# Designs tried in a protein design chat: VHH binders against GTPase activating protein homolog 4 (mgp4). Part 23

Target 1, 192 residues: GTPase activating protein homolog 4 (mgp4), of Dictyostelium discoideum (Social amoeba) (q54qf4r322to513)
Amino acid sequence: IPIEEIMFKQKSKFPNLDIPYILVLLVNLIKKLDNGMGMKTEGIFRIPGHTSEVNALKKLINEQGEYQFPPDLYSIHPIASLLKLWLREMPQPLIPNYVYDKSLECQSIEEFIVFFKFLPASNQKIITYLAGFLNELVQPDNVVTSKMNLDNVAMVFAPSFLRCDSQDMILANVDREKTLVKLIIEGYLKLS
Key: E = the ipSAE of ESMFold2; O = the ipSAE of OpenDDE; V2 = 0.75 times the mean of E and O plus 0.25 times the DockQ between their complexes.

## First folded at step 12 (VHH; framework vhh_8cml_1)

Design x8 (from v6 with S99T; at its last look DockQ between E and O 0.89; V2 from the best seeds 0.00; counts 0 for: pae O 3.2 > 2)
Fold by OpenDDE, look of step 12:
Structure x8 (fold): chain B 192 residues (1-192), chain A 122 residues (1-122)
Amino acid sequence: as target 1 above (192 residues)
Amino acid sequence: EVQLVESGGGLVQPGGSLRLSCAASGFTFSDYAMGWFRQAPGQEREFVAFITWDSGETDYSDSAKGRFTISRDNAKNTVYLQMNSLKPEDTGVYFCAATRDYYTEGDFYDYWGQGTQVTVSS
């Protein structure tokens, strides 16, 4: 489902929310799980949720459509998996393909911001929100237990931000994509 | 050049076992999660199993669960699929695939092998 359609549908329920509520819901669940220790979970976003659990969670969230998900129903991994899955299932990547090459040439967040500001508003907001969450995730007090440092998180989330449409360039661009995501995560405060 | 080469397929009787191997080259194997997919005649390609790049975490389709086991040896750049209690409905071409993340959706995998034929018949 296109982001615009999602935003249009949720406007009646969440008129003041300028990002998809599913992102907010999943992020909040992650933060609240395990008595607020969810972000400290070892291997978060690296350990997959079981497919059946992810599907069950997806169904439950779709049926509820609200922030009333019980935190003790599922472990962190299915929720984390669903977040990544949702990003990957979008019709277009967060960083659109038409700026893919330019994005990979960025050596600083300032260079990225030059064209970032011209992205669709929804993309800007989602990227900023996600980057902020990931920035929090890679803080030392979380990493010491989760073992998911900036490099690991960037590697895991690169496919959620970018999609290489050239088969021949996929391998060559892996490290460049990771580097870009690292810049975005670290420099997320400069995006807004 | 990136290559994924499947082997170990063949003809087996119902209830039998096969062990598939997929040898990878041309990329950093340990940076990729690996998956197995299969395609039966006249059907769409479907997910079978995947394994993460380092933690060894795995997931399976409902059909494969309890019968198949995916594993990997990063030192050998190889991923395996141990298939036990095979059924006729398991017949098809089995494909090895690589991705920078772990998914059940084949569209998210970056590299594919040519496949190996598995036939389960009495």
Scores: ipSAE 0.087, ipTM 0.532, lowest interface PAE 3.2, mean pLDDT 90
Fold by ESMFold2, look of step 12:
Structure x8 (fold): chain B 192 residues (1-192), chain A 122 residues (1-122)
Amino acid sequence: as target 1 above (192 residues)
Amino acid sequence: EVQLVESGGGLVQPGGSLRLSCAASGFTFSDYAMGWFRQAPGQEREFVAFITWDSGETDYSDSAKGRFTISRDNAKNTVYLQMNSLKPEDTGVYFCAATRDYYTEGDFYDYWGQGTQVTVSS
């Protein structure tokens, strides 16, 4: 489902929310579970949730039109896996294909902002929201326990932010995609 | 050039076992999650198993769980699928695939092998 359709459908229930409620739900669950220590979970975003649990969560959320927070689930890994999967399954990536090549040329957050400001408003708000969350995730307080530093997080999230259209360039662009995601996470405050 | 080459397929009787291998070249193997998919004639390709980087974590389709084991040897750039208690419904072409994350949806895998035939008959 396109972002615009999601925002249209949720307007009546969440009139003040300017990003898809599923993102807020999943991020808040990660922060709240395990007595507020979800972001300290070892291997978060690297260790997969069990496929059956991810599929069950996906089905429940797709069938329920209402925000349910918190759910009766206690495991971080399926929720983290679902967040990445939801982003990957969108018809267009967060960083749209038409700016993919230019985005990989960026050497600073300031260069990224040049075209970021012309993206659809929903994309801008989602990217900013996720960058802030991921910036918090990679703070030393969390990394000492999670073992997921900035480099690790950028690597596993790159497929959720960008999609390479060219089979021949996928391998060549892996490190560049990681570097761009690192810039976005580190430069979170400059996006708003 | 990225290559994934499966081997180890063949004809087996119901209840038998096979071990599939997939040799990888042309990319940094330890940076990729690996998956096995299968396709019966006239059917869509279906997920069988994945394994994360450096043999960290595995998962399986419902039909494979308890019977199949995915493993990898990063020193040999090879991923394996040990298939036990084979059934006629396991018949199909088995493909290995590589992606930068872990997925059950084949469309999200970047590289694919040519496949190896597994036939479970009689």
Scores: ipSAE 0.423, ipTM 0.749, lowest interface PAE 3.0, mean pLDDT 86
ESMFold2 (binder alone), look of step 12: mean pLDDT 85; pTM 0.854

## First folded at step 13 (VHH; framework vhh_8cml_1)

Design g1 (from x1 with D31E; at its last look DockQ between E and O 0.71; V2 from the best seeds 0.00; counts 0 for: pae E 2.004 > 2)
Fold by OpenDDE, look of step 13:
Order: structure tokens, then C-alpha cells, then sequence
Structure g1 (fold): chain B 192 residues (1-192), chain A 122 residues (1-122)
């Protein structure tokens, strides 16, 4: 579902929410799990949840809608996997394909900010929100136990931000995508 | 250039075993999750198993669970699929795939092999 369509449908239930509710829900679940220690989980976003658990969670969320889930219903990894999966299953990536090449030309957060302001408003909001969450994730007090530093997080989230449509360029752009996501995460405060 | 080359397929009787191999080249193998998919005649390609790049975490489709084992040797740039207790419904072309994402569904894999035929028949 396109972001704009998601937001349009969501307005009936969440008129004041300017990002997809599912993203907020999953992020909050991660933050609240394990007595607030979810972001400290070793290998978070690297260790995959089992597909059966991820699918069960996905189904539950789709069926239950706005219902709240017990924090201990699922472990971190299925929830984390679903967050990435949701980002990847969108019709368009957070950084739209039509500006993929341009995005990779950004060599600083300042350059990215200039680029960023031309993205659709919904994309800006989601990217800012996600970048903030990921920034928090890569703080030392979390990394010490999660072992997911900025480089690791950028690597595992690059496909959630960007999609390379050229088979021939996928390998060549791997490091460029990671570098861009690193800039976005560490410089998230400048996005708003 | 990136290459994934599957081998080890063949004809086996029900209850038999096969071990598939996928030799990778042209990319940093140890930085990619590897997966196996299969496609039966007239059916869509379906997920079988994946393994992460370093930690060795694995997952399987419901049909594969308990019978198949995915493993990898980063020193040899090779991923394996040990298939035991094979059934006729396991018949199909088996594909090796590589992904930068440590958890990837279906079409999100970056690279694919040409496939190897597995036929289970009495």
C-alpha cells in the first residue's frame, strides 16, 4: 500500500497522527518489551524472527487493528523483523526509486537535508521518525549489549530505506547505501 | 560479476536424501544471508530456507522444517541444503539466492542461481 493511501485511510482512526500507526506500534513494542530493555537485545534487527512468528504477528496486527498487545506476547526478534518487513513491503521505499541515484550522491547530512526537503511530506515524516528511533538504538548504552552499532544498523536497514532497481548496480551501491543511512541516522536531529 | 551455481540435484526415491550445494562468487559472501527457494511445475517459487551471514541463525518453511537443514561455509563461499525424507511434493527446481538483508521475504533477494532440478519419484 502506498504511503499516501495508508495515511489517507488512517485519518479516520488517527486524525492527528502524521506517520503510519503500524510503525509507531512496532517501535513502541520494541521499546516496552523486556521491561524497557528491548533495544538492548543482542542482535536486534540482525537476528531474524521465525517466519511463523512474524506471520502470526502480522496477522494479529492486521486483524486486531488498533488493539493493544501484551508486551510479552512476542519476543523482540519477530517484532523487529516485522518492522523491517513492513518497510520493504511498501510499494515504494522510504527514499523513492525516482530519486535513488540522487540520494546516493549526498555525501553529508547537509547535502541530504537539501535533498530531503523535496521528498513527499509523508516520506519525510516517516524517515525522520525512523531515523530518530534508530539513532536511539545505536546509543552506547544500548550497543554495549545489543552489539548493533551504527554501522551494523545502517547495513541491516539500508534495504528498508532504499531499493536498487538495477541488478548490475546492486553490488556497487551496497556501501553507498550504508553510508547514506549512517548519515541519516546520526544526523536525524537536523531533519526536523 | 556475481554468480550463484547450484549443484547436487537429481532423481531420488521417496524417503531418500539429497545434498544441494551453491557456490557463490563475485560478492562478499560472508556479508550476505543465503536462501534456498524452489519452484514446482506450474507453481510459484516458494521459500525453503535461509541462513544469516555470520551468526548461523536459520529458518525454514513449514514443509521443510524437520527434514531440511541449511548450512554454509564462508571459507568456501558455499551454502548447502541437506534434504532428508524427501517426498514427491518436494519435486521442483531449487534455487540459491543471496540477500543483504538478514531477514528477507521472497522477491527481496538480490541474486539468484540458475537452479538445480530435484525429482522425487518412485
Amino acid sequence: as target 1 above (192 residues)
Amino acid sequence: EVQLVESGGGLVQPGGSLRLSCAASGFRFSEYAMGWFRQAPGQEREFVAFITWDSGETDYSDSAKGRFTISRDNAKNTVYLQMNSLKPEDTGVYFCAASRDYYTEGDFYDYWGQGTQVTVSS
Scores: ipSAE 0.384, ipTM 0.729, lowest interface PAE 1.6, mean pLDDT 91
Fold by ESMFold2, look of step 13:
Formats: structure tokens, C-alpha cells, sequence
Structure g1 (fold): chain B 192 residues (1-192), chain A 122 residues (1-122)
């Protein structure tokens, strides 16, 4: 469903939350799991969670009015997989198609901000939130153990931020999409 | 020009084995996750297996787990599906697919092969 519809539906349960609750839940679980060492997990966001566990988590989200995950479904890789999948399944990407080509032309975060500030407020807040989380994820303290540096993280998250809707441009834009996501992660403080 | 070309399909008796191959070209193969999907006549395409990039992590549908093995050879730009203990229910057209992430949803894959027929019949 669209971000705006998600925010409308969650208003009664989470009136003070300005991004989808599921994102906050999944990010907080990653940070808290494994005795607070979830962000140090080797291959986080690269190694898939078991498909059965990801599907079970997704079903709980889709069927319940509250996002209450059973404790026995908590593990890092299924949670990380679900975060990427949830973003991928949105009808419109976080960086909407109407700015896709313009965004790929950016050589700096300042150029990105020019049009970012005119995106829907929910998109701005979600992108800023994720960029901050991913910036923390790629800090040296985490990377030494996770082996997931900025380049790796940008590569695996590009499909979660952007979608090329021109089949003949997908290949040409792979590296450009990764580069843009790196800019966003590195420059996240300037987004807010 | 991106191409995915499947081969190795055929007619096999129940309990038999087949090894499918998918030769890839026109993209940086090691940077893509690869999947196998199958479709029986009149049915929806269904997930069989995926394999991640260079790391080669895998997962399978419930029907494939324990009988099928997905693998890749990045030097040959080829992904494989070893299918053992084949059953009539495994009959269908098998497609390989490529995407920059791993998915069980076929609609998220960017590139598709033409498919290779697998028929399991006595």
C-alpha cells in the first residue's frame, strides 16, 4: 500500500509517529538482537534469512493490527531480509520515479537535496531515517565484524530506494544507483 | 544485450535426476542474485530456489528443499539446478532469472530466460 495510506491507517495506534511503525520496529530489533550486537552481524543485509521465517514475519505484519513478533521468530537475517523486502514491495519507491533520472545526475548530497526537499513529507522522513541507520551500520566499529562496508550496503539497498522503470536502462543505471545511495548515506545529516 | 539461456531439460522417469544450466551474458554475473522458477501448464509460476551473489547463500521452496541444489560458477557465468528424486509434480517449464537482490517473488527479477521443459513421467 502507498506510504500515505500506511500513515493514515496507523494514526490511531501511533499518533506521534511520522514514519511507518514497521520500519522503526525492524530497525530497533536489529539494534537490540544478539545482546545489542545485531549491527555487527557478519553479512547483515547480504545473507538471506530463511524464506520460511521471512514469510512468517511478513504474514504476522499483514494479518495483525499490532506488530507483535513472537520471540522465537527473532533473528537477524530474517529481520534484515524483511526490512529490504518491505521497502521493495511498496507501490512506489522511496525515491519516486518522477525524480529518478534527476537523482541519478547528482554528484553531491547538496544536489540531491534540491529536489529531495520537495518530496512528500513521509518520503523525506523515511529516507532520512534509513540513511541515518545505514550510516551507523557502516561505521568502522560495525564493519570490522560485519564485513558490510558502505559500498556493500549501498549495493544491496539500491533496489530498496530506487526502481528503474525502463527495461533498457536497468543495466546502465546499476552503478549510478549504488553511487547515489552512497551519497545519501554519507550525507544523511544534511537531509534533516 | 542481457541473455539467460537455460538447458538440460528433458523427459525423465520418476525418481530420476536432471541438471539444469543457465548461461548468462551481458551483465556482471557475480553482482546478481540468481533464481530458478517453474511453471506448469495453466498454473502460476512458482519459486524453486535462489542463490546470492559471490557468497552463494541459498534457499529453496518447500517442495524443492532436500531434493534440489542450486549452485553457481562465476568463472563460467552459469547457474545450475541439480534436481534429484524427481516427481511428476516437478513437471513444468523451468526459468532462470536474475536480480540485484534475492527474492521469492518472481515479479522482482529483472531478467528472465526462455525456459527449459522438464517432464517427469513413466
Amino acid sequence: as target 1 above (192 residues)
Amino acid sequence: EVQLVESGGGLVQPGGSLRLSCAASGFRFSEYAMGWFRQAPGQEREFVAFITWDSGETDYSDSAKGRFTISRDNAKNTVYLQMNSLKPEDTGVYFCAASRDYYTEGDFYDYWGQGTQVTVSS
Scores: ipSAE 0.580, ipTM 0.822, lowest interface PAE 2.0, mean pLDDT 87
ESMFold2 (binder alone), look of step 13: mean pLDDT 83; pTM 0.841

Design g2 (from x1 with R100M; at its last look DockQ between E and O 0.58; V2 from the best seeds 0.00; counts 0 for: pae E 5.2 > 2)
Fold by OpenDDE, look of step 13:
Structure g2 (fold): chain B 192 residues (1-192), chain A 122 residues (1-122)
Amino acid sequence: as target 1 above (192 residues)
Amino acid sequence: EVQLVESGGGLVQPGGSLRLSCAASGFRFSDYAMGWFRQAPGQEREFVAFITWDSGETDYSDSAKGRFTISRDNAKNTVYLQMNSLKPEDTGVYFCAASMDYYTEGDFYDYWGQGTQVTVSS
């Protein structure tokens, strides 16, 4: 479902929420689980949740919604996996394909900001929100135990931000994508 | 040019074992997670197993758990699938796939092999 359609449908339930509620839900679950130590989980977003657990979680959320969801039934890894999965299942990536090449030309956060302002408003909001969360994730107090530093997180989330449509260029663009995501995560405060 | 070439398939009896191999070329193998998928006749392609680039993490479908083991040798640019206790329902074409991501649905894998036939029959 396109972001715009998601947001349109969401207005009936969450008229004041500017980003998809599923993102907020999953991020909050990550932050609250394990007595607020979810972001400190070793290998978070790298260690996958079991497929069956991820699917069960997805089904549960879709059927019962936020109000009936029992967060204590699942560990961090399935929730984290679902977050990535949701981002990648969107029809378009956060950075739309039509500006993929342009995005990779950004060599600084300042250049990215200029680029960023031309993205759809919904994309801007989601990117900013996610970048903020990821920035928090890569803080030293979390990294010391999670072992997921900025470089690792950027690598893991690059496919959630961007999709290379050219198979011939996938390999060539890996480092560029990672670098861009690093800039976004580090410079998230400048996006708003 | 990127290539994934599966091998090791064949005909086995129920309860038998096979070891599939997938030889990769044309990309930096150690940067990619590798996965195995399978497709039975008339069915959709389904996930079987994946392994991260450094073999640090693995995952399996429910049907594969306890019976199949995915592994890789980065020095040989090869990923393996050890299949034990094979069942008739395991019959299908097995595909090797490569992905930049550690955990992806089949649709998100970047490269695919041509597949190798596995037939489990008495």
Scores: ipSAE 0.088, ipTM 0.544, lowest interface PAE 4.0, mean pLDDT 89
Fold by ESMFold2, look of step 13:
Structure g2 (fold): chain B 192 residues (1-192), chain A 122 residues (1-122)
Amino acid sequence: as target 1 above (192 residues)
Amino acid sequence: EVQLVESGGGLVQPGGSLRLSCAASGFRFSDYAMGWFRQAPGQEREFVAFITWDSGETDYSDSAKGRFTISRDNAKNTVYLQMNSLKPEDTGVYFCAASMDYYTEGDFYDYWGQGTQVTVSS
């Protein structure tokens, strides 16, 4: 469903939350699991969670009720996979199609901010939240164990931020999408 | 120009084995997840297996698990599907696909091969 509809539906339960609750839930699970070492998990966001575990986790979250957590869902990888998948499944990408071409021209975070400030408020808050999380993820203290540096993280998250609508341009834009995501992660403090 | 070319299909009796290959060109192969999908006549294509980038982590559909093995050789830009204990239900056209991330949903894959026919018949 669209971001705006998600925010409307969650308002009664979370009136002060300005981003979709599922994002907060999944990020918090990543940080809390494995005795607080989830962000140091080797290959996080690159190694897939097993498809059956990802689907089971989706079902539990969609039911929104208490449920015993299945033993085969006690790893970081299904949670990380679900976070990326949730963003990919949105009807519109987090960076909307109407700014796609312009966003790929950016060489600095300041150039990105020029149009970022006019995006829907929910998009702005989600981008800022994710960029902050990903910036923390790629800090050297985490990377030494996770092996997921900035370049790796930007590569696996590009499809979660951007969506190329032209099949002829997909290959041509791959490196540009990765570069933009790196720029956003590195410059996230200026988004807020 | 991106190309994915499948080969290795054919006619096999039930219980037999086949090894499919998919040669890739026109992109940095090691940065892409690869998938195998299949389609029987009159049916929607269905997920068979995927394999991640360099690390080579895999997953399978329920029907493939335990019988099929996906692998990749990044030096040869090739992904493989070893199919053992074949059943008539495995009959169909097998497609190789590539995307920036791993998915079981075919609509999320960017590039597709033209397919290779696998027929399992007594």
Scores: ipSAE 0.225, ipTM 0.649, lowest interface PAE 5.2, mean pLDDT 84
ESMFold2 (binder alone), look of step 13: mean pLDDT 83; pTM 0.838

Design g3 (from x1 with W53Y; at its last look DockQ between E and O 0.83; V2 from the best seeds 0.00; counts 0 for: pae E 3.2 > 2)
Fold by OpenDDE, look of step 13:
Structure g3 (fold): chain B 192 residues (1-192), chain A 122 residues (1-122)
Amino acid sequence: as target 1 above (192 residues)
Amino acid sequence: EVQLVESGGGLVQPGGSLRLSCAASGFRFSDYAMGWFRQAPGQEREFVAFITYDSGETDYSDSAKGRFTISRDNAKNTVYLQMNSLKPEDTGVYFCAASRDYYTEGDFYDYWGQGTQVTVSS
């Protein structure tokens, strides 16, 4: 489902929310779990949740909708895995494929900002929100225990931001994608 | 050039064991999660197992749990699938795949091997 369609459907339930509710829900769960120490979890977003747990969580969210989950029902890793999975399962990546090459041409946050303003409004909002969350994640007070620094997080999340449709270019663009995501995360404040 | 080459397949009796290997080349092996998938005749390709990066966290399909073990040796750029207590329904072509992230969805993997045939029959 395109982002715009997601937002259109969501408007009936959350008229004042300008980003997908599921993203907000998962991010908030991560932040609140373990007495607010969720972002400090070692290997967060790198250590997978078990498929059964991820699927159970997905089902619960889909069935219960607005119902709040007890924070203690799931560990960080299934929630984190679901967040990435949701991003990957979107019909289009956060950075749409039609501007994939252009996005990789950005060599600075300033260049990216110029590029960024031409993206659909929904994409801008989601990217900004996610970038903010990831920026917080890579702060020293979290990294000291999570061991997920900016480089690691960018590596892990690059596929969630971008999709290379060219089989021949996938390997060649890995580092470029990582670099771009690093710019986005690090330059989060300039996006808002 | 990226290459994934599976080996170790063959014919075994029910209850038997096989150890599959997948030799990778052409990319930074440790930066990728590795997965095993299988495809039986006339069926869709299905997830079997994956293993992540250096830490080596693993997950399995329900059918594989308790019987199969995925492992990797980054020094050898190789991922393994130890298959024990094999059943006829385990018959199929087994594929090795590589992804920058861990998934049960094959569509998200970047690279695939040609596959190795596993046949479980009495």
Scores: ipSAE 0.479, ipTM 0.776, lowest interface PAE 1.3, mean pLDDT 91
Fold by ESMFold2, look of step 13:
Structure g3 (fold): chain B 192 residues (1-192), chain A 122 residues (1-122)
Amino acid sequence: as target 1 above (192 residues)
Amino acid sequence: EVQLVESGGGLVQPGGSLRLSCAASGFRFSDYAMGWFRQAPGQEREFVAFITYDSGETDYSDSAKGRFTISRDNAKNTVYLQMNSLKPEDTGVYFCAASRDYYTEGDFYDYWGQGTQVTVSS
């Protein structure tokens, strides 16, 4: 469903939350699992969670709005997979297609901000939130164990931020999308 | 031009085996996750298996688990599906697909082959 509809439906239960609750839930689970060491998990966001576990998590969220998942689903890889998948399944990409081409031309976060500040408020807040989380994820203390540096994280998260609508440009834009996501992660403080 | 070309399909008896191959060209194969999907006549395409980029992490549909094995050879730009203990329900056209991430939803895959027919009958 659209971000705006999600924000409307969650307002009664989470009146002070300005991004979809599911994102906060999944990020907090990543940070809290393994005695607070979830972000140090080797291959996080690259190694898939088992499809059955990811689907079970989706079902709980869709049917019951369940906050805490069963113990057999409490591992980092299914949670990380679901975070990426949830963003990918949204009807519109997080960075909307009408700024896609211009976004890929950016050489600095300042150039990106020209378009960013006119996006819907929810998109702006979600992009800022995720960029901050991903910036923390790629700090050296985490990367030494996770082996997921800025380049790696930007590559695997690009499909969660952007969608190319031109079949013949998909291949040409892979590295450009990665570069844009790196730029957003590195410059996240300037988004707010 | 991106091409995915499946081969290895055919007619096989129940309980038999087939090995499907998918030769890829026109893109950096090691950057892509690969999947196999199948479509029976009059049915929607359904997920069979995926394999990640280099390290070979895999997953399968419930109907494929324990009988099918997906693998890849990045030096040959080829993905395989070893199908054992075949059943009449496995009959259909098998498609190779490529995307930048691993998905069970076929609509998220960027590139598709033409498919290869697998028929399991007595």
Scores: ipSAE 0.396, ipTM 0.736, lowest interface PAE 3.2, mean pLDDT 85
ESMFold2 (binder alone), look of step 13: mean pLDDT 84; pTM 0.852

Design g4 (from x1 with Y103W; at its last look DockQ between E and O 0.83; V2 from the best seeds 0.00; counts 0 for: pae E 2.9 > 2)
Fold by ESMFold2, look of step 13:
Formats: C-alpha cells, structure tokens, sequence
Structure g4 (fold): chain B 192 residues (1-192), chain A 122 residues (1-122)
C-alpha cells in the first residue's frame, strides 16, 4: 500500500499521527520489550526472526491493531525483521528512485537535504523518524552489547531505504548506499 | 559478471537424499544472504530456505523444516542445500539466489542461478 493511502486510512483513528502507525508500534515494541533492553539485543536487525513468527506478528497487527501482546510471542528478532520487511514491501522506497542517483552523490547531510526537502511530506517524516531511532540504536551504550555499530546498521538498513533499479549498478552502489544511510543517521537532527 | 551455478540435482527415490551446491562468483559473497527456491511444473516459485551473510543464521519454509539444511562456505563462495527424506512433492527446479538481506519473497533477490532439476519418483 502507498504511504499516502496508509496515512489517509489511519487518519480517523490516529488523527494526530503523521507517520504510519505500524512504524511507531514496532519501534516502541523494540524499545519496551526485554525489560527495556530491546535495543541492546545482540545482532538486532542482522539476525533474522523465524519466518513463522514474523508472519504471525504481521497477521496479528493487521487483524487486531494495537492490543496487549503476550510477552513470550514476540522476541526482538521477529519485530526487527518485520520492520525491515514492511519498509521493503512498500511500492516505492523511502528514498524514491527519481532521486536515487543524486542521493548517492551526497558527501554530507547538507547535500542530501537539498533534494530531501522536496520529497513528499510523508517520506520526509518517515525518514526523519527512522533516522532518529537508528541514531539512538547505534549509541555506544547499546552497541557494546548489541555489536551493531553504525556501519553494521547502515549496511542492513540500506535495502529498506533505497532500491537500485539498474541491475548492472547494484554491486557498484553497495558501499555508496551504506555511506548515504550513515550520513542520514548521523545527521538526523538536521532533517527536521 | 555475477554468476550463480547450481549443481547436484538429479533423480532420486522417495526417502532419499541429495546435496545441492551453488557456486557464486562476480560479487563479494560474504556480503550477501543466500536463498534456495523451487518451482514445480505449473506452480509458482516458492521459498525453501535462506542463510544470512557470514553469521550463517538460517530459516526454512514449513515444508523444508526438519528435512533440509542450508549451509554456506564463504572461503569457497558456495552455498549448499542438504535435502533428506525427499518426497515426490519436492520435485521441481531448485534455484539459488542472492540478496543483500534475507527474504522469503523471491522478488526481493537480486541474482539468480539457472536452476537444477530435482526429481523424486519411484
């Protein structure tokens, strides 16, 4: 479903929320679960949740929305996997293809902002929200336990932010995509 | 040039075993998650298993769980699928695939092999 349609459908139930509710739900679950230690989970966003658990969680959220989840149904890994999957399943990536090549030329967050500010408002708000979350995730007091530093997180999240539509450029752009995501995470305060 | 080359397919009796191999070249193998998919005649391609980068975390479809084992050897740029207790329902073309992340959706994989035929029949 396009972001615009998601925001339209959720407006009656969440009129003050300016990003898709599922993103807030999944991020809050990560922060809250494991007695508040979810962001310290070793290998978070790198270790996959079991496919059956990811699918079960997706079904529960789609059918029931926000309700009290049993604590033992949701380890961190399925929730982290679902967050990446939800972003990947969107019809268009967060950084739309029409700015893909230009975005990879950025060497600073200020260069990224030049075209970022012309993206649809929903894209801007989602990118800013996720960048803030990922910035918190990579703080040293989380990384010492999670072993997921900025470079690791940028690498695993690049496919959730960008999609290369040129088969012959995929390999050439791997490190550039990672570098761009690192810039966005480190510079997230300037996006707002 | 990226290449994924499957081998090890063939004809096997029900209850038998096969080990599929997929030799990869043309990319940094350790940066890629690898998957196995299969397609029976007249059916949609379906997920069988994936394995993450160098950490080697795995998952399986319900039909493969407990019978199949995916593994990788990053020094040899090769991913494997050990298939045990084979059933006629496992018949199909088995494809190796590569992506920068793990997925059960085949459309999210960047590179594909040509496939190797597995036939399980009496």
Amino acid sequence: as target 1 above (192 residues)
Amino acid sequence: EVQLVESGGGLVQPGGSLRLSCAASGFRFSDYAMGWFRQAPGQEREFVAFITWDSGETDYSDSAKGRFTISRDNAKNTVYLQMNSLKPEDTGVYFCAASRDYWTEGDFYDYWGQGTQVTVSS
Scores: ipSAE 0.442, ipTM 0.771, lowest interface PAE 2.9, mean pLDDT 86
Fold by OpenDDE, look of step 13:
Structure g4 (fold): chain B 192 residues (1-192), chain A 122 residues (1-122)
Amino acid sequence: as target 1 above (192 residues)
Amino acid sequence: EVQLVESGGGLVQPGGSLRLSCAASGFRFSDYAMGWFRQAPGQEREFVAFITWDSGETDYSDSAKGRFTISRDNAKNTVYLQMNSLKPEDTGVYFCAASRDYWTEGDFYDYWGQGTQVTVSS
């Protein structure tokens, strides 16, 4: 489902919510599941949910909307996989393609903040929200059991933040993308 | 230069087995999840299987489940697809693909091999 359609539909229930509800829902589910220990799950976001479960959830959301989401039906990994999939399937990445190269030029959180302010407001809000969640995820008390440190999380989520349109540059930009996402996650407090 | 080179395809009878290999070069193999896809004549390319970075997890299409096994050897920069109990409907070109993450969607993979032909026929 296109992001605009999602936002349009949710206005009736969440008139003041300026980010996609599905993102909020999935993040909250991860936080709430397993008696609030979801973010401590070993290999979270690196261990895939079963394809059948992820597809079932995706289908449910597409056909019935996120309001029909069954919170108690699925474990952490399908939810986590769905979150990444949702981000990847957006029409545009969180960091729009037209500023992809410029974003990679940021070598510090301070430089990124300057860059960040020129992004569309909706992108700023979603990035800030997600960065906050990922920042919490990489805290020591979670990492000790999840084994998903900042480097791992940044590596896994880099494709969810930005997309390289040049086949020739994909490999060359891998580390740059990871580094940028690390800056965003670690510097989350400076974005808000 | 990134390269994925498939091998092991061929002609087999129904019920037969094949083992496909994909040799990777030009990138840090252990940083990528690997996938197998296939394309039958006149059809769209479809997902077959993927394996995560350190072989910790795998998943399969419904058609492949129970018959196919994906594995990898990071020391050899190679991913494999063991195909057992092959059926005529398994006929097609099989492609190896690499991504920084695991996906069932081919569009999300960064690198692709040239493919290897698998033909199942009596």
Scores: ipSAE 0.512, ipTM 0.800, lowest interface PAE 1.2, mean pLDDT 92
ESMFold2 (binder alone), look of step 13: mean pLDDT 83; pTM 0.835

